# Designs tried in a protein design chat: VHH binders against StAR-related lipid transfer protein 7, mitochondrial (STARD7). Part 25

Target 1, 216 residues: StAR-related lipid transfer protein 7, mitochondrial (STARD7), of Homo sapiens (Human) (q9nqz5r112to327)
Amino acid sequence: FQSSGVQHHPPEPKAQTEGNEDSEGKEQRWEMVMDKKHFKLWRRPITGTHLYQYRVFGTYTDVTPRQFFNVQLDTEYRKKWDALVIKLEVIERDVVSGSEVLHWVTHFPYPMYSRDYVYVRRYSVDQENNMMVLVSRAVEHPSVPESPEFVRVRSYESQMVIRPHKSFDENGFDYLLTYSDNPQTVFPRYCVSWMVSSGMPDFLEKLHMATLKAKN
Key: E = the ipSAE of ESMFold2; O = the ipSAE of OpenDDE; V2 = 0.75 times the mean of E and O plus 0.25 times the DockQ between their complexes.

## First folded at step 17 (VHH; framework vhh_5c3l_4)

Design j6 (from i3 with D114E; at its last look DockQ between E and O 0.04; V2 from the best seeds 0.00; counts 0 for: pae E 6.8 > 2, placed apart)
Fold by ESMFold2, look of step 17:
Structure j6 (fold): chain B 216 residues (1-216), chain A 126 residues (1-126)
Amino acid sequence: as target 1 above (216 residues)
Amino acid sequence: QVQLQESGGGLVQPGGSLRLSCAASGFTFSDYHMSWVRQAPGKGLEVVSDISYSGGSTTYADSVKGRFTISRDNAKNTLYLQMNSLKPEDTAVYYCARDYSPEWDKWLRELGMEIRGPGTQVTVSS
């Protein structure tokens, strides 16, 4: 347990901006903010806001895309391997669309308060395009009002696309995770700093290990 | 608003030549690698040629090497493809596409998820 030994680094651009910074409607450049063995993380500002869009591009060669897809959907298994989860429940499922509403409560590092999410998710296997997709969006649900014990994360959107190197049932795939903040809710800078420096890398490493263990 | 607009397509006889142009706006053109991509009837997308942001590095598909030349004019925000010795197999819709610097840029382009123009038709008839 060594807080003074934790290393984190604020994001730094890898390339100089080559365009006019004052142009309205000009698309912002992607800036790499983390470069790890199995994935890289980029961000760019969302035009007209102070928020960021984030992308993670990752690769694994020792698990199948189907295993990786299924482990993310299995809420009971996640509670077993992710010690940060306080609560993770399916609140509602629409059988026609296959959409599910979940309530997720998770630890954040001391002294940050624990946070909770209410989100709708949907997932699909696209056989024609040889990819798997998971999408999530923050929602409000009358069965899950805000609680004073947790900080409600009011808005976010995420999408993960998984593309096999071979087939869904053979080892090897790439994935692209896109996460966008919503202007109605923002994380404080200290939460973002932690997520970039430690939270995201640790989660992705544990997800990989959990996927490997599910094979056994 | 980011836009790419191809032009210069048309009908030519085998052995003929065409020069395609792509006008870019809404982004800093000189910051991006660029590509020409084509789609023949009933086929998937094929990357024809790539050019680096400065124009200093180019690549070509084997099927077009020695016949096609990619170039760019960063002062005019324009990408070009000179196509010589055209064959019936070159019949396709040709698109210009913007590459991003991150390595996932090619990955998204192969899925058709990146920014590209509406394309220009090239028909090579005997």
Scores: ipSAE 0.014, ipTM 0.374, lowest interface PAE 6.8, mean pLDDT 79
Fold by OpenDDE, look of step 17:
Structure j6 (fold): chain B 216 residues (1-216), chain A 126 residues (1-126)
Amino acid sequence: as target 1 above (216 residues)
Amino acid sequence: QVQLQESGGGLVQPGGSLRLSCAASGFTFSDYHMSWVRQAPGKGLEVVSDISYSGGSTTYADSVKGRFTISRDNAKNTLYLQMNSLKPEDTAVYYCARDYSPEWDKWLRELGMEIRGPGTQVTVSS
């Protein structure tokens, strides 16, 4: 009675199809760094730098898109509600494009020197795509030379998109803010923490409150 | 949590009809514009149709105009797409989306916060 030993052939190793890692430029993933009631904050490293890009996604239901939009355009009003503003002035206005060059000086956490920004601001209302857009970008301007009193931020970019839930004049909207700057200082870890924990979030909360106050 | 779920897709012959439904939950449905978008094989997302929050305004892609009808029942939190005279070119995954814009969706996707359903397959084949 010859016991025919059924040789269990070990299952052939499934050829790991080496997925062609198409070197699509590894767009660095967004990391959530804050989750608040009205907004979430993400960051991602900027390739080749020690800097981060930040993105905020937020929602409000108690103010209109237009109100929230208009408050951000009002530089004089911002000086009233934003205590970090040392100076905020329109240096130049292009009547045709509606673009403005602004000089912005702001407090930084002690012991850091105050920073100043020179940037062009543009805004648009896109009715076709149902959105409002605010864009700022650092520029040089001959009327605003660097000062030894402030550290000039030479790289600054901000973009906010406002998406109404219903309409521009009815309460409720989502917004997306994308922001990056190079304050020309290696931010100590504590400063990075401040920017993430207090800087942007506090600004957005104050902006919301300022919008509510302006409505009334 | 915001949820959208499409249904009603399937296989149909050219010239046939389908009705898609989208069940919405986790948000005030009546406060938002809604869209149907689709993705054909090897192509990007395209807007098929939009409807205002009240249902008072609708828009259609030129490719589907006169054949497709978007509607909504706010009391039932449901979005619909009636698709008539279907063509092979209509073969795609169809998604229900809240207030869709290609740029907006791209940004939300990067954050893992896209506001669209998992999609329903529509196949038009003889």
Scores: ipSAE 0.598, ipTM 0.820, lowest interface PAE 0.9, mean pLDDT 89
ESMFold2 (binder alone), look of step 17: mean pLDDT 82; pTM 0.828

## First folded at step 18 (VHH; from f1 with Y53S W104S W107S L111S; framework vhh_5c3l_4)

Design ctl (at its last look DockQ between E and O 0.04; V2 from the best seeds 0.00; counts 0 for: pae E 7.8 > 2, framework grips, unsure alone 63.8 < 65, placed apart)
Fold by OpenDDE, look of step 18:
Structure ctl (fold): chain B 216 residues (1-216), chain A 126 residues (1-126)
Amino acid sequence: as target 1 above (216 residues)
Amino acid sequence: QVQLQESGGGLVQPGGSLRLSCAASGFTFSDYHMSWVRQAPGKGLEVVSDISSSGGSTTYADSVKGRFTISRDNAKNTLYLQMNSLKPEDTAVYYCARDYSPESDKSLKESGMDIRGPGTQVTVSS
């Protein structure tokens, strides 16, 4: 009686192509733009704009969810491993909610002018549902006025969900990153290409490496 | 050596027209998307328009849409910008820029930089 070990292939996350119906009733479909070893990058156009929303589905097995989560919260550490950061500071922290207002200045692809972001960041650990969530959204803050030195990005949204394979402190998790912003310019086609081919992938790889380094 | 050289800038009255040209050399021009960017006094660099490698697709900044037209002649290794209905706010140094390509120099990709010409001055004044 050879017990045929049914290798339960974990269900491939059905890319819920939630097609947003554009104003013309056409479903805006997610387009896969990159397939890497540890993640897949998708994009869809934002209706009525020249902008895209991005999604990254990724998996790591060599770091813990907590390690990966903590590295993303460590502003000072990010300044060390992310060369695109010009400035990254916590402006305000709410102790009760744990929300933070951050000022982030970053290089953009040449010849684009550098951009700065003011955004609120919130995170949560949901033990019951076995997930971690990081959410960022652009805000205005009186202590961070616009500067002629940078282009203020007024629209920015980022959401990351981390789902452990086992626990928060054991290696292995899946994550979903959803990202969109309006850099206050018409993104040329090459910028989209940069984001897809280098920008986002490089960031994620560096983040992974930074996590590995922090573990040691 | 990879080079871009802009020409065709000058002084023009509001409502006037100019045609910029950019001569490309030192690389396979037809393999790259190209852009026009500009820098006004006291402002940062902004993208005015871009064109796909084949010329089949174009984009424009909202501020120039309907007034400017980007085009290219791959046989001549030349990029063009037809500027109509010029306004004082269009006053800037205009640069021809090679767009990022996955086949471009890795160092440029990592730095987020690419090449541009020395620029040509466009002044719109009464």
Scores: ipSAE 0.021, ipTM 0.335, lowest interface PAE 6.0, mean pLDDT 84
Fold by ESMFold2, look of step 18:
Structure ctl (fold): chain B 216 residues (1-216), chain A 126 residues (1-126)
Amino acid sequence: as target 1 above (216 residues)
Amino acid sequence: QVQLQESGGGLVQPGGSLRLSCAASGFTFSDYHMSWVRQAPGKGLEVVSDISSSGGSTTYADSVKGRFTISRDNAKNTLYLQMNSLKPEDTAVYYCARDYSPESDKSLKESGMDIRGPGTQVTVSS
């Protein structure tokens, strides 16, 4: 059979289109801020804020999409491989919709307090379109009030789409991660800078290592 | 919810002055030690100054001692940093931070800094 071949390219964000600038506004540009072996990271400003929307395109040839998907959902395994996790608990599940609410507490580098997140996630395997999807966003939950011991992160949303090169159970896939803050919630400028320099790259590398070691 | 909002930054010539403010809400301000922390371009965080919960004790980084003055107004839930004799090296984003370590346990710094505001940009350029 004819295969997709050897040449796989990451999707690139839209390039600058200076000649087509509209008089009413400006088209926001994606800027690549990191280009590593397994992934590329872009960001673009969110108009009227000091915050950014981020995109990651990653590819792996040594693990399966199902391994990668399952490792991200397994909260007990996450606590074993991610030494930064202080707490990670599912506080509510809706088996009908597939939605889960989680409480996540994680170390941040000195001198920052540890941060905590309350978020809902939903995940699916789309056999028809040959992809796996994981979406998350920050929410409030009455069972998890803010604590003075941690800085509550109230802005958070992410979407990851995983596309196999062949099948869900053979090595090789691409993923696209989109992350952005809610513009109604302030996020420290230090954390914005740290996200590019350490936070996102370190997480993605640890996730890859954990996926390689995972039991199916 | 706990909020810290920095203001008062801007562009200033070397030798100039600025006064930074940090409005605090969502917690008992007078129970906490407070700090100013800065991040220069391409560098990590540096603690600039600390002030005790009552305002009776202050500390300064050697790089700012004699030029900067930290103060607080517990009635207004506001932290201040008076910055005099500014130098290009003071160019940074300045953050207000809540210290976890209350006065009764000052000898053991167990907590990290609570940096949650957007910071305020200070640029010192000739």
Scores: ipSAE 0.013, ipTM 0.432, lowest interface PAE 7.8, mean pLDDT 79
ESMFold2 (binder alone), look of step 18: mean pLDDT 78; pTM 0.786

## First folded at step 19 (VHH; framework vhh_5c3l_4)

Design k1 (from i3 with D99Q; at its last look DockQ between E and O 0.08; V2 from the best seeds 0.00; counts 0 for: pae O 7.6 > 2, placed apart)
Fold by ESMFold2, look of step 19:
Structure k1 (fold): chain B 216 residues (1-216), chain A 126 residues (1-126)
Amino acid sequence: as target 1 above (216 residues)
Amino acid sequence: QVQLQESGGGLVQPGGSLRLSCAASGFTFSDYHMSWVRQAPGKGLEVVSDISYSGGSTTYADSVKGRFTISRDNAKNTLYLQMNSLKPEDTAVYYCARQYSPEWDKWLRELGMDIRGPGTQVTVSS
């Protein structure tokens, strides 16, 4: 599954410092990258690659968990508030499982070429554990072959858990997001670092504002 | 908004008993699995016991099985830990914690970002 609300900017390529052993996931160290008003962001290296896994812990008290959940699933609404979206279409939907395959084409910062994603997402309300879950990952789909006009992102995964403070229909919740992305950039590491430090706060703020506007 | 407040700690002799309480507010208590977690001096955090949202399922650390009993009263929004046959090794600050998710709870607790109370000191000494 895929959170439609996450903004995808190139991860910063970095090498871990010498002497750290990262052979097991539980032994890898999370590095805080941002500490903002409504969220905190960490990253850790993915062993054997130059990529990072990211985690976000966020809190909102002025929107409901249901509003936040629904805004992320609404592809037509996403096109209205996210000016970076070139195309966002559901290619296939399994009504029984709720799995959907989407094609998403998005602008990347000039002078980077636009990227496209083909991903499967699933979403559910887990009433036993009192949370809403959104999961996504990149897949290949025969109806959406690669196009030379876009850079196909082939490694993408996301998981979001939303936990209400009270109920799904009252204001207040926390969310936890884990994601990774390989946008296949050729730009130097310092340029990518600058893009992440600028783009992530902007995307999360736009998502929050879009959720607020959807309340009316 | 979410608040947890532990009480019932104190000084007790080896072999003694204590009952810890945790008052919960700001969330629907009966919808959440809960934990008791402790930190002994100079040690890391240890999950002592877990209880399901209804109270129908419980789990204990091996070090406390048969001596400690977790329970909850959903009508009173209160979590309990009955501690019997206390040993000096049980000396710790005991925290009441609301579970986030099985995948996240350990990580958030180690960062100090979990939902837990300020803790209550239990000291087992002659």
Scores: ipSAE 0.268, ipTM 0.658, lowest interface PAE 3.5, mean pLDDT 81
Fold by OpenDDE, look of step 19:
Structure k1 (fold): chain B 216 residues (1-216), chain A 126 residues (1-126)
Amino acid sequence: as target 1 above (216 residues)
Amino acid sequence: QVQLQESGGGLVQPGGSLRLSCAASGFTFSDYHMSWVRQAPGKGLEVVSDISYSGGSTTYADSVKGRFTISRDNAKNTLYLQMNSLKPEDTAVYYCARQYSPEWDKWLRELGMDIRGPGTQVTVSS
C-alpha cells in the first residue's frame, strides 16, 4: 500500500505589481510578495546592498489598537508566545522618554546560527493624530558585547504605525510595519523564502493570536 | 479635533495664478511643520512644498520651484500656497497636511494616514 504523498506545492504567489507609482525619484519599487487575509507583505531591494526592506500593511477588526500595541511592549509575554525567542531582556530603561534598550536573541532557520540584536525601542501614543508608533533601531551597548555563540545583527530597524479605525479601545485598526535588518549573511534561497513565507507572516499571526489571548 | 480645510482652488488658464489657503484648528498650529501635497489623476501623492513651524524654512518640489510660494500666518492658523505661472501639469487635488515626522510622513501619506484636509481641486486648462 504505497501511500503516494501528494506534495502540495504551495501556489506561487502571483506578483501583482500594483505599481504604486511613487514619484519619479529613482526609488526602487515595492514588490508584493505575500497577500494574506489580514496583511500584505512587500519588499524592495536596498540600493547598493543585497538586502531587502520589508513592508507589511495589515488590518485587524477583532482586537483593539491598545491591546495590539501593549502585547508588543510586553517582553515577558513575548517569551511565552514566540518560540523563536531564546532571550529577550530589557537592559536599560529611560523613564522620561520611555525608551528601552533590549537584547534579543532569536533562532534562525537551520543551518544558520542564532542571531542576537541590541536595539533601542521607543513608542508613543499620539492622541492628537489618533495613532500609535513603535520604533526599534540597532545600537551598541557596552553591557552587551558580541558573543561567539550568536551572530550579532548590527543593522536593524523596525517601524510600526497603528491607526485605529475608531479609537484606541475599540476593535479595529490598520497598521504599517517597515522592517529591515542585516543578518550578516547571504541568505540561501531557502532562507530568503523562509523570511518571506514564514518568518514575518508567522510572527504577525502569532502576535495576533497572542493579542487575542491576552487578558489586557 | 484636528481639522484642516483647504480653499482657493478652481479652474484657471495656463499661466494664471491661484492662492490656496488652509485653515487649521484643533491643535497648536505654530508647533508643526506644514506641507502642501497634491494628487493628480491616476498619480500618487506628491509633496509640493514644506514650511517649518516658524516659517523660517521652506522647500519646494523641483516642478514648482520659482512658481509656487508657501507661507503661513501662525496668528491666523492659516497656511498658504501662492501658485503662479500655472501649467496643465499642476492640475490636481491639493491638500494641506500637517507633518508628523520627516521619516514617517511619506508612508503615512501613501496610506492616507497623514493629517490632511479634504483637499481643493485645481484645474489648469485652456
Scores: ipSAE 0.017, ipTM 0.314, lowest interface PAE 7.6, mean pLDDT 85
ESMFold2 (binder alone), look of step 19: mean pLDDT 83; pTM 0.846

Design k2 (from i3 with D99H; at its last look DockQ between E and O 0.02; V2 from the best seeds 0.00; counts 0 for: pae E 12.2 > 2, placed apart)
Fold by OpenDDE, look of step 19:
Structure k2 (fold): chain B 216 residues (1-216), chain A 126 residues (1-126)
Amino acid sequence: as target 1 above (216 residues)
Amino acid sequence: QVQLQESGGGLVQPGGSLRLSCAASGFTFSDYHMSWVRQAPGKGLEVVSDISYSGGSTTYADSVKGRFTISRDNAKNTLYLQMNSLKPEDTAVYYCARHYSPEWDKWLRELGMDIRGPGTQVTVSS
């Protein structure tokens, strides 16, 4: 009578769903506004304003981080693939810091006037943390006064973090783009729709295609 | 190469005065707003004063308002800070820095990416 000792397998420790304590801090919740094949677009209202901050979480597997990064730095190439660009010029370069001041003029949806941006851009490659960072922020520059032809966007911020799946020179990476601006207008509903439906998504798609076509 | 070099710091008694200078080179000085920032022992960087590229506009921290005066000579590529009625609380390393915007400058400072000189020590002590 061989007593089959039923080995009571100890109950698998319930994976404590670490409740993401949504730190209920008053921070306005992100809302997903678009789900595309290669990226998701989120927005949240900026407290005290009628504006939104946007976040794009994206992934590509067919281009390298370095290729994607370099295409974004190439202002001359951008003029070729981005039809919304009226003007894009580096007006100043700081070779020590690597910072650049850019003047960017872009089409807006009709009947809105074109907008121009003056911003400082900086980028870094962090090998230790295996990431690339691109940051832009609006600045004033005496060489680029306001023009009656364009509406000056005075508040602009863009941050992109690129995280390789493997390395900077192998296909595959994730990226996070955080973006906000004040186009100096109350966005009609259709303009909000444009930003969400065509503006940012189309730009990212074109950027991806431009990266694929780039011989770099 | 962009260079900023502060001078004029030193030891002074409370109620005394100092004049700091910053020599700028390697860039078009007149195209940039400029700032004085300071770092006291054990504290973060504090903006002391800002001046527009033309010198037509100036701002001051509340702690130094009425006592400090920022000025510039674009022909000499030099930034100045006149400090009067100095207090022990003014003891810090003072830096000359490019100024873009308060928010941007704060971010750049946090990242250690701001363009500033090596600093000059100001010590106010009896």
Scores: ipSAE 0.005, ipTM 0.273, lowest interface PAE 10.7, mean pLDDT 86
Fold by ESMFold2, look of step 19:
Structure k2 (fold): chain B 216 residues (1-216), chain A 126 residues (1-126)
Amino acid sequence: as target 1 above (216 residues)
Amino acid sequence: QVQLQESGGGLVQPGGSLRLSCAASGFTFSDYHMSWVRQAPGKGLEVVSDISYSGGSTTYADSVKGRFTISRDNAKNTLYLQMNSLKPEDTAVYYCARHYSPEWDKWLRELGMDIRGPGTQVTVSS
């Protein structure tokens, strides 16, 4: 789909619609849980669950936005630098819309079972709005039924927006990564704790190093 | 889970008016900045207007400024676009979209949009 991060999907029967009553200061519910040199991580609890919505704001000055964008799209390169990947493949590609369906199987730390994701992604370079966008959403696909080997992550959304400091082909950019767990997705409490302490920070650091290595 | 449903499009003569609505469900509507975006036949997406989560701030594309008014009713989970003095160049499919931002900061509210409904067709011709 050739869009600047706009997506759509059908409603799910168990989606939580509960929200807070206070519309003023709603962005104040975001709790910063990590403040690193190159990025900050916030989370917001999903009411009635132990799950969170997450946001990362990051800045790099030593790689270009295009390099950072391309490394995230290159599934063969991802398998080389991300030791947690068990499987990552494009299941379908719609050349007209630019949408791709992927199957991603990844390790989680002991004693967590490995997880798998079936998701549609879209990506674009929006020159008019000076940003690059990657969006993903969990889907079901008949060619990839659930396997007893892995815990299927059934619902999540992810978006990354990359804004250059200068141009897409010069060093320097900010990015905003947003992702959310759906209450229907089963994650143990220790899994969400791991996400903050090592999972997300390690991924972001490895992604940066992988981008530098691909550049040089 | 998340759903946006646009309505109110149709065929109208130049100079006419339409009011678009977008019903939101599956998320806390009042937490999110919202936009109307449009796609004319054979063209890319154009952001028409933005509105902050409270409705206190709005922006408009130059092509619609003074003719279109964005609004929202957080009690009814509904986004609106009042379109007056319609021109043939306003012919497009109109979508509502939600923004995603961890803080109330105007540059972060412009970084991206994450959900778009099925759209509603607006055709301006005589």
Scores: ipSAE 0.000, ipTM 0.134, lowest interface PAE 12.2, mean pLDDT 77
ESMFold2 (binder alone), look of step 19: mean pLDDT 85; pTM 0.864

Design k3 (from i3 with S54E; at its last look DockQ between E and O 0.55; V2 from the best seeds 0.58)
Fold by OpenDDE, look of step 19:
Structure k3 (fold): chain B 216 residues (1-216), chain A 126 residues (1-126)
Amino acid sequence: as target 1 above (216 residues)
Amino acid sequence: QVQLQESGGGLVQPGGSLRLSCAASGFTFSDYHMSWVRQAPGKGLEVVSDISYEGGSTTYADSVKGRFTISRDNAKNTLYLQMNSLKPEDTAVYYCARDYSPEWDKWLRELGMDIRGPGTQVTVSS
């Protein structure tokens, strides 16, 4: 009478489903990094990356929203006032959506290689809500392959909202620019400093000056 | 820095009147359209009234048309809201706001910038 010892397999420990508390990614707070006469610059870390998102709030009173808006759309004029531009071309236009695909090649601080961007841009004028919007996002395009001469920036996003003080054709507006990119480099601390200290501020100042000079 | 300070709120009976004031500083007041917005308990922000920079144009929410009047004194950097024939449903915190839109307000608040004052409580109750 061999007593078949029913080996009670101990119940497999219920895998405590550690409730993935969805780390509701604590929206990292914006840090002010620059306060100038015409604009303020903030940054915040992009979660899971070593990169930053930037935001600029600015005010001008000596140019119209429309002038400021139009200068940003004029790629040929930008080649004249932006010395960092190596190449800026519209490679495709969608007549239905009004979207444009652009190839942008720009100088980076020495000794870094120049960067090139392929991005779609879209703009809108919302009269009802009294705002102008410019949006750019990186895309791939078969007619613009990567080149060994330039480092392709694959992640790029820019959004500008312009809010007139009075009207689109009267001097005075506020704007909010939100910007992020991955220039595909581990920015030494000094390069990060460049973007904050010189890159964005210089661009905005030049843009303002270009707007003032534009015979619009 | 933009500073807005509301005053004139309080407790009033139905059918009563209040006049709100907003003192503005830290910006050129006459260059901006101004708004009154309100938040009732458990509700979102609602635009009550808007006024253009020179006061030549005004708009009102349907709920307050004919009862409320927005005005401004640019020489005094002050915005006003005359509220007549008040109803219980007008009970809310009332805010003075510069160039208000929900999206714009949200974005600026994320940056620690305020385009609204701290608000003044209006309570309409019997």
Scores: ipSAE 0.459, ipTM 0.750, lowest interface PAE 1.2, mean pLDDT 89
Fold by ESMFold2, look of step 19:
Structure k3 (fold): chain B 216 residues (1-216), chain A 126 residues (1-126)
Amino acid sequence: as target 1 above (216 residues)
Amino acid sequence: QVQLQESGGGLVQPGGSLRLSCAASGFTFSDYHMSWVRQAPGKGLEVVSDISYEGGSTTYADSVKGRFTISRDNAKNTLYLQMNSLKPEDTAVYYCARDYSPEWDKWLRELGMDIRGPGTQVTVSS
């Protein structure tokens, strides 16, 4: 596929009845939970669970959009700069669709168990709409059954949209990352707390540093 | 915080002209592509014109080609739209926007981040 949108988290309009309790429930609002130099992080509760949807808006002016895009796709480079990676392998590539299935095994910081993901990803560069898109979704794959060594993350969706300020090959861009847990996934509350306090912020900072190092 | 402020709208007769301005602050204006976007009564948002960050490339909606001219002054952080030969169908609220797309605008507004100004009303009628 060459373009894509958020699967189940479309942009929602602001409710017109501020400060009013709705008889049908309320449209949930994004809450900013981190505001750093290069990115802002929001979350929104998933109704009936202890899980959150997350959004990151980030801006970098010292690397190109193509560098940022490519660093995220380069699994061999990821293993060099991300010390949390235990395993990251492309299991299958569908030449027709351009989709890839990956197995990712990662440490979680003390005292959390290591987790593994099996996910399909697709990516595209859309010059007409001036954006690059990366999307991922958890899947099952017969070559990667669950193992007692790791906690399998069964449901996961993400989308990153990268918009150049100028061009794909000049410094400067904005990005929007949307990450959602599926309510069917067993994800302990302390992992949710860690996501905001350390997991997401540390990943984003290390990704930026890795992109800078790949530039020069 | 990104700030965009449109001005120059008003009531004008068919065939008349208006020049819209947009003052930009809170970001490096010369690094971003800019757009004029309008919303006619009862309709969705329409991209009227785009201009590249350096001012060298422009595009126009078919409905305004030959009548409207987008320009920018990066030294003054200002975007312009010269509107000539105005028609009743041009009646709309006109928005100045940074790096506009419908989905990008919607997603950022949901987070409380605006890429459009509050708009300026243009009314073309006798």
Scores: ipSAE 0.735, ipTM 0.878, lowest interface PAE 0.8, mean pLDDT 84
ESMFold2 (binder alone), look of step 19: mean pLDDT 82; pTM 0.830

